# Designs tried in a protein design chat: VHH binders against Aminopyrimidine aminohydrolase (tenA). Part 1

Scores and structures below are computed, not measured.

Target 1, 224 residues: Aminopyrimidine aminohydrolase (tenA), of Halalkalibacterium halodurans (q9k9g8)
Amino acid sequence: MSFAASLYEKAQPIWEAGYNHPFVQGIGDGSLEKSKFQFFMKQDYLYLIDYARLFALGTLKGNDLQTMSTFSKLLHATLNVEMDLHRAYAKRLGISAEELEAIEPAATTLAYTSYMLNVAQRGSLLDLIAAVLPCTWSYYEIGVKLKGIPGASDHPFYGEWIKLYASDEFKELADWLIQMLDEEAKGLSSKEKAKLETIFLTTSRLENEFWDMAYNERMWNYNG
Unless a header shows other numbers, all headers, positions and changes below count from the first letter of the chain; antibody chains aren't numbered by Kabat.
F, E and O are the ipSAE of ESMFold2-Fast, ESMFold2 and OpenDDE, as the mean of both directions, binder to target and target to binder. V2 is 0.75 times the mean of E and O plus 0.25 times the DockQ between their complexes.
[cut] marks letters that were taken out.
Atom coordinates printed by the task and the answers are left out, and those that the model quotes come from them; centres of patches stay.

## First folded at step 12 (VHH)

Design z103 (from z98 with T108V)
Fold by OpenDDE, look of step 12:
Structure z103 (fold): chain B 224 residues (1-224), chain A 123 residues (1-123)
Amino acid sequence: as target 1 above (224 residues)
Amino acid sequence: QVQLVETGGGLVQPGGSLRLSCTASGFKFSSYSMNWVRQAPGKGLEWLSYISSSGSKISYADSVKGRFTISRDNAKNTLYLQMNSLQPDDTAVYFCARGFAYRGYLEVYFDSWGQGTQVTVSS
C-alpha cells in the first residue's frame, strides 16, 4: 500500500461525513438553498486566492525544475484563468464582481487557508502537498459521486459545479499530487510520515468545517 | 524517467494521410492529458490537439480542425494522431507532449515531449 493510499483510508470517516453533509447532499439532489451555495461561492473566492499562494510556495519549495514549473503553471492557471471562471460562475448565480471583492473571510475560511499557508511556509514541499491534497482529492470524488445522480449535473445552478470537480482535469491534478506524495515520501521516517498524516487529516476536517460554514452561512460564532 | 517516442512520420503527397503514434513510458500514462504539437521549418512551436487523461475531452487548433483526429489507448500507453487531407504547410516535426490542463478551457500546458517525427507533405 502506498503512503497516499494509507492516508486515504485513514481519512475515509472524515470524507464520508463530508459527502453526507447536507450541503453536499443538497447539491446532489438540488434541494440546497441557493443562498447557501452563494455563500460558499463567495468564501471559495477567498479560498482560491490563498490557494494560489500555496502554488507559489510550491514553486519555491520544489526540488527540481519540473516540479517548480508545474506549480508555476498551476499558479498561473489559478490566477489568470480560474479566478475569471469563478467570477463568471458567481455572476450567473447573482453575485457581482464587486461583491466578491468586498467579501470578508469567515472564521472557517481564515482558519483553513491560514493553516495551509502556515504549514507550507514552515515545512517542506510534502507538507504543502499533504495540506492541499484532501481538497483536490475529495472534491473529485464528491464530484464523481454526485455526477452519478440522475439529473444532478443538469441542475441550473449546481450542475456546472458538479461537472467541474468530476472533470478529468481535477482527477489529473489529484493524481499528480498523489504521485508526488508517494514518490517523495519514500524513505521518510515514521515520525515524518506521522506529521504528514496529521496535516492531511487536519485539512480533511477543515474541509468539513467549510461545508458546514457554508450550509449555516456562518461568518463568526461571536460578533464581538 | 519520462519517455515519449513518436513514430509514423514520413513523406506523403498533398491530400494524403498519415497516422502518428506516441508511446509513453516512465509514468502513469492514464493519469495525464496528452498533446500533439509541431514545429515547421523556421517557425515556432504550434499546438495542434489536446486529449484529456480519459479521452473525454478533446480540442483542436483551427489549423487542423476537421482534418486531424487525436485519440489514445491507455492500455497500450499510446497516443495517436490521424492526419487526413495533408497539405504542404503541414510539413513539420511532430511531437507528442505530456500535458497538464488544470481547468484548461483556455490554456494547455505540457512538460515533456519526445524527439519528434518528421512529416513531409510534397508532390
Scores: ipSAE 0.590, ipTM 0.812, lowest interface PAE 0.8, mean pLDDT 93
Fold by OpenDDE, fold request of step 14:
Structure z103 (fold): chain B 224 residues (1-224), chain A 123 residues (1-123)
Amino acid sequence: as target 1 above (224 residues)
Amino acid sequence: QVQLVETGGGLVQPGGSLRLSCTASGFKFSSYSMNWVRQAPGKGLEWLSYISSSGSKISYADSVKGRFTISRDNAKNTLYLQMNSLQPDDTAVYFCARGFAYRGYLEVYFDSWGQGTQVTVSS
């Protein structure tokens, strides 16, 4: 069993809980309230900004030109393509560009992106990969599962989202990250692997928190 | 080591057809998008076609749309290009190129290609 496969196995209870979350299920059956999805899209916009920064760190942490180049491509694609697509999608959902620019991060968004940026900056390339892989990998699986639901991908609001995450592009990216993780994990000590596992499972849990944040439209746990 | 080997090129008359093949090794072929590109004498590199890892997404340059068909067999680690209605201006060295696509073919990159195969269209 590869290292990535072992992480996948350990994360299954978390990922299954995420898939079964009413936010995700609501996307699949079309019952999710539009306002909750709009909340998600707004916070995801902020998430993507920090995600781009992670790719920049990937270039910085890369140990060879090919790895550096790949992360550079991801950085470029995120900043110059995906952000525009996100804005366009948001607009179709009734969220203006001005609204996106005015959005403040929720507590969960801050926790999630700050954690990833922290472990990436303080750690190695593998720490970065372990942190970002759950998002890419689990979202692809969710997308594929939801796409399998009759009519789900044709939904006027959520269909595009489902198609996006079920796309070959996401699979290809996940596969690349998995490959990188498996190759570089060869020769690691048990202690090092345990650290990566902790990071992987932590961001997996944070994904679930992100779903719950959106479903409850929760900015802060304590509102006074 | 990543290896790509293009075959199937040759001399054909205008209106003729050719089928190019690209055999991949040294990487997980089914995890990568692939492209066909060409370089004509005295001209720069021209992108022709894109196919995603599963083959579910395909795109063509306007110059070859309707005439060329890209396909792949992941079980055989092979990429194909069926070229019909060939014209003299299709004369070039053709390359398969391992790709990276984000958000479909809106932004396409490629990082590896083979030695190429010569296609000559002449009466």
Scores: ipSAE 0.680, ipTM 0.849, lowest interface PAE 0.7, mean pLDDT 93
Fold by ESMFold2, look of step 12:
Structure z103 (fold): chain B 224 residues (1-224), chain A 123 residues (1-123)
Amino acid sequence: as target 1 above (224 residues)
Amino acid sequence: QVQLVETGGGLVQPGGSLRLSCTASGFKFSSYSMNWVRQAPGKGLEWLSYISSSGSKISYADSVKGRFTISRDNAKNTLYLQMNSLQPDDTAVYFCARGFAYRGYLEVYFDSWGQGTQVTVSS
C-alpha cells in the first residue's frame, strides 16, 4: 500500500461524514437552501485567495524546476481564471461584486486557511501537500459521487459545482499531488510520516467544519 | 520506470493518412493528460495536441486542426493520433508525452520518452 493510499484509508471515517453532511447531500438531491450555498460561495472566495498563496509557497518550496513551474502555473490559474469563474458563478447566484469584496472570514474559514498556511510556511513541500491534498482529493470524490445522482449535474444552481469537481482537472491535480507525495515520502521515518498524517487528518476535519459552517451560515458562535 | 513507445510511422504520399500509437507502462496512464509533439528536420519540437485523462477535453495546435484527431484507450494504456490529409510539411519524428492540465494551462513532461516514430510524406 502506498503512503497516500494509507492516508486515504485512515481518513475514510472523516470523509464519509463529510459526504453524508446535510450540506453535501443537499447539493446532490437539490434540497440545499440557496442561502446556504450563497454563504458557502462567499467563504469559499476567501478560501481561494489563501489557496492561491499555498501554490505560491509550492513554487518557493518545489524540489526541482518542473515542480516549481507547475506550482507557478497553478498560482496564475487560480488568481486569473478560477477567481473569475467563481465571481461569474457568484453573480448567477445573486452575489454582487461589492458583496464579495466586503466578505469577512468566518471563524472556521480563518482557522482552516491559517492552519494550512502556517503548516506550509513552517514546513516542507510535503507538509504543504499533506495540508492541501484532502481539499482537492475529497472534492473530486464528492463530485464524482454526486454526479452519479440522476439530474444532479443539470441542477440550475448546484450542477456547475458538481461538474467542476468531478472534472479531469481536479482528478489530474489530485493524482499529481498524490504521486508527488508518494515519491517524496520514500525514505521518510515513521515519525515524519506520522506528522504528515496528522496534517492530512486535521485538514480533513476542517473540511467537515467548513460544510457545517456553511450549512448553519455561522460567522462566530459567540458573536466575537 | 516510465516508458512510452511510439509506433505507426512510415512513408506516405501527400494527401494520405497514418495512425500513430503510443503504448504506456510504468505509471498510471489514466491519471495523466497525454500529448503529441513532433520534430521536423532542422526544426525544434512542435506541440500538436493534448487529451485529458478521461478524454473529455482535447486541444490542437492551429497547424493540425481539422486534419489530426487525438484519442486514448485507458483500458489498453494506449494513446492514438489519426493523421489525415498529410503534406510534406508534416514530415517529422513524432513523440508522445504525458502531462497535466489545470484551468486552461497544461504542462508537458518529458521525464521519459521514446525514440519517436518517423513520418515521411513524399512522392
Scores: ipSAE 0.229, ipTM 0.652, lowest interface PAE 4.1, mean pLDDT 90
Fold by ESMFold2, fold request of step 14:
Structure z103 (fold): chain B 224 residues (1-224), chain A 123 residues (1-123)
Amino acid sequence: as target 1 above (224 residues)
Amino acid sequence: QVQLVETGGGLVQPGGSLRLSCTASGFKFSSYSMNWVRQAPGKGLEWLSYISSSGSKISYADSVKGRFTISRDNAKNTLYLQMNSLQPDDTAVYFCARGFAYRGYLEVYFDSWGQGTQVTVSS
């Protein structure tokens, strides 16, 4: 069994809970209140900014020129294409560019992005990959599952989200990260692999916290 | 070890047709977009066509659009290029390459740089 496959297996209880979360199910069956998706889109905008920083760190930490080039192109695409697509999608949902620029992170958003950046800055390329892979891989898994629901990809608000994450492009990104994880993990000790597993499972849990944050439209659990 | 083996080249008259095949091994073929590229004598590498991992997205360089058709068979780990209306300036060594595309940015991996397959178009 490959290392990525072992992580996938260990994460299944966490990812299944995410798929079954009312936020995700509501995207699929169309029942999710628009305000909850708007809240998600605002916080996801902040997530994408720090996600771009992770690709900058991937460029810096890449082990060969091809890997560095790929991360550099992902960084550019995130800043100059994904952010534009996100703003356009947000506008269709009634969120202005001014609102997006004024958003402050919810506690969960801050925890998630700060954890990933800390792991990536302190650690190796593998630590970075372990941190970012769950959101990419689980989003693809969710996108595919939701696309299988009749009418889901035609929904006026949520269909675009489903089609984006079920796309070949997103699958290819996930598979590239998976292959790189497996290749770079060759020769690692069980202790080193356990550390990567902890990172992978932690960001998997933070993804579920992100769904829950958006569903409850919560900035701070007790203060905000 | 990644291997891509191109076959199906040959000598053809202007206006003729040829079908190239690319057999893949050593990686999960269905996880990658695939590309055809060519190198004419004394020139750099020219990208020709791309097909996404499932085959759902396809694009072509302007120089071959309407004349070339890319396809793939993931069950056989094989990529194809049907080339019609061939002209002398299509003369080149043709290579296939794996990669991925994201938001208009194509990353082509040059892991397999075997012999390629020679296509010669002349009267």
Scores: ipSAE 0.147, ipTM 0.611, lowest interface PAE 4.8, mean pLDDT 89
Fold by OpenDDE, fold request of step 14:
Structure z103 (fold): chain B 224 residues (1-224), chain A 123 residues (1-123)
Amino acid sequence: as target 1 above (224 residues)
Amino acid sequence: QVQLVETGGGLVQPGGSLRLSCTASGFKFSSYSMNWVRQAPGKGLEWLSYISSSGSKISYADSVKGRFTISRDNAKNTLYLQMNSLQPDDTAVYFCARGFAYRGYLEVYFDSWGQGTQVTVSS
């Protein structure tokens, strides 16, 4: 069993919980309130900005030109394509570009992206990969599962989201990251692998927190 | 090591057809999008066609749309390009290029390609 496969197995309880979350299920059956999805889209906009920064760190931490180049391409794609597509999608949902630019991060968004950036900045390329892989990998799986639900991908609001994450492009990215993780994790000590596992599971849990944040439209846990 | 080997090129008359093949090794072929590109003498590299890892997404350059067909067999680690209605200006060295497409057909990147196969269209 590859290292990534072992991480995948360990993350299954978390990922299953995420898939079964009312937010994700609501996307699948179309019952999710539009306002909750809008909340998600707004916070995801901020998430993507920091996600791009992670790819920049990937370029910096890469040990060969190919790795550096790939992360650079991901950075470029995120900044110059993904963000625009996100804005376009948001617009179709009634969220203006101005509104997106005015959005403040929720506590969960801050926790999630700050954790990833911190781990990536302080750690190795593998730490970075371990941190970002859950969102890419789990989103693809969620997309594929939801796409399998009759009528789900045809939903006027959520269909595009489902199709996007179920796409080959996202699978290809996940596969690349998995490959990188598996290859570079060869020869690591148990302690090092344990660290990567912790990172992987942490961001997996943060994904669930992100779903819950959106579902509850929760900016802060404490409103005192 | 990543290896791509293009075959199937040759001399053909205008209006003729060729089928190019690209055999991949050294990586998980089914996990990568693939492209066909060409380079004519004195010209830059021209992108022709894209196919996603599963083959579910395909795109073509305007210059070859309706004439060329890209396909793949992941079980055989092989990429194909059926070229019909060939014209003299299709004369070039053709390469298969491993790609990485993140989103949209306008953002296709290449990281590996083979030695190419010569296609010459002439009367």
Scores: ipSAE 0.689, ipTM 0.852, lowest interface PAE 0.7, mean pLDDT 93

Design z103 (from z98 with T108V)
Fold by ESMFold2, fold request of step 14:
Structure z103 (fold): chain B 224 residues (1-224), chain A 123 residues (1-123)
Amino acid sequence: as target 1 above (224 residues)
Amino acid sequence: QVQLVETGGGLVQPGGSLRLSCTASGFKFSSYSMNWVRQAPGKGLEWLSYISSSGSKISYADSVKGRFTISRDNAKNTLYLQMNSLQPDDTAVYFCARGFAYRGYLEVYFDSWGQGTQVTVSS
């Protein structure tokens, strides 16, 4: 069993819980209230900015020119192409570009992005990959499962989300990260693999917290 | 080690057809988008066509749209280009290229190329 395959197996209870979360199921069957998806899109915009920072760190930490070049292109695509697409999608949902630029992070968003950036900055390229891979890989799996629901990809608001994450391009990104993980993990001790497993499972759990945050439209629970 | 081998080139008369094949080895073919690119004598590289890893998304350059058809067979690790209505300005070396395209953008990096196959269109 490859290292990535072992992580996949260990994460299955977490990822299945995410797929079964009312937020995700509501995207698939069209029942999700628009305000919850709008909340998600606003917080996801902030997530996307820090996701770009992870690709910048990947460029810095890459072990060869091809890896550095790939992360650099991912950074460019995220900042200069994906951000435009996200803004256009948000606009169709009634969220202006000005609103997106003014968003404050919810507690969950801050915890998730800060955790990923901390492990990536302090650690190796492999720590970075372990942190980012669950959201990429699980989003692809969710997208494919939801696309299988009749009519889901034609939904006027949620269909675009489903088609994006079920796309071949997103699969190719996930597969590339999986390949990098397996290549870089060769020869690691059980102790080092356990560290990477902890990172992978932690961001998997934070993804579920993100679904729950969006469903409850939760910024902070403390107001003192 | 990534290897791409193009075949099927040759001499054809204007208006004729050719089918190019590209056999891939040394990587998981089904995980990558693929491209056809050509280089005419004394010219730069011209991108012709793109196909996503499953074959579900396909794009063509305007210069070949309606005349060329890209396809792939992931079980055989093979990429194809059916070229119809060939004209003298289609004369070039044709390469298949492995790419990477994130989130549906056309900004793709080509990191591996074959040696190419010569297509010559003349009477």
Scores: ipSAE 0.108, ipTM 0.590, lowest interface PAE 5.6, mean pLDDT 89

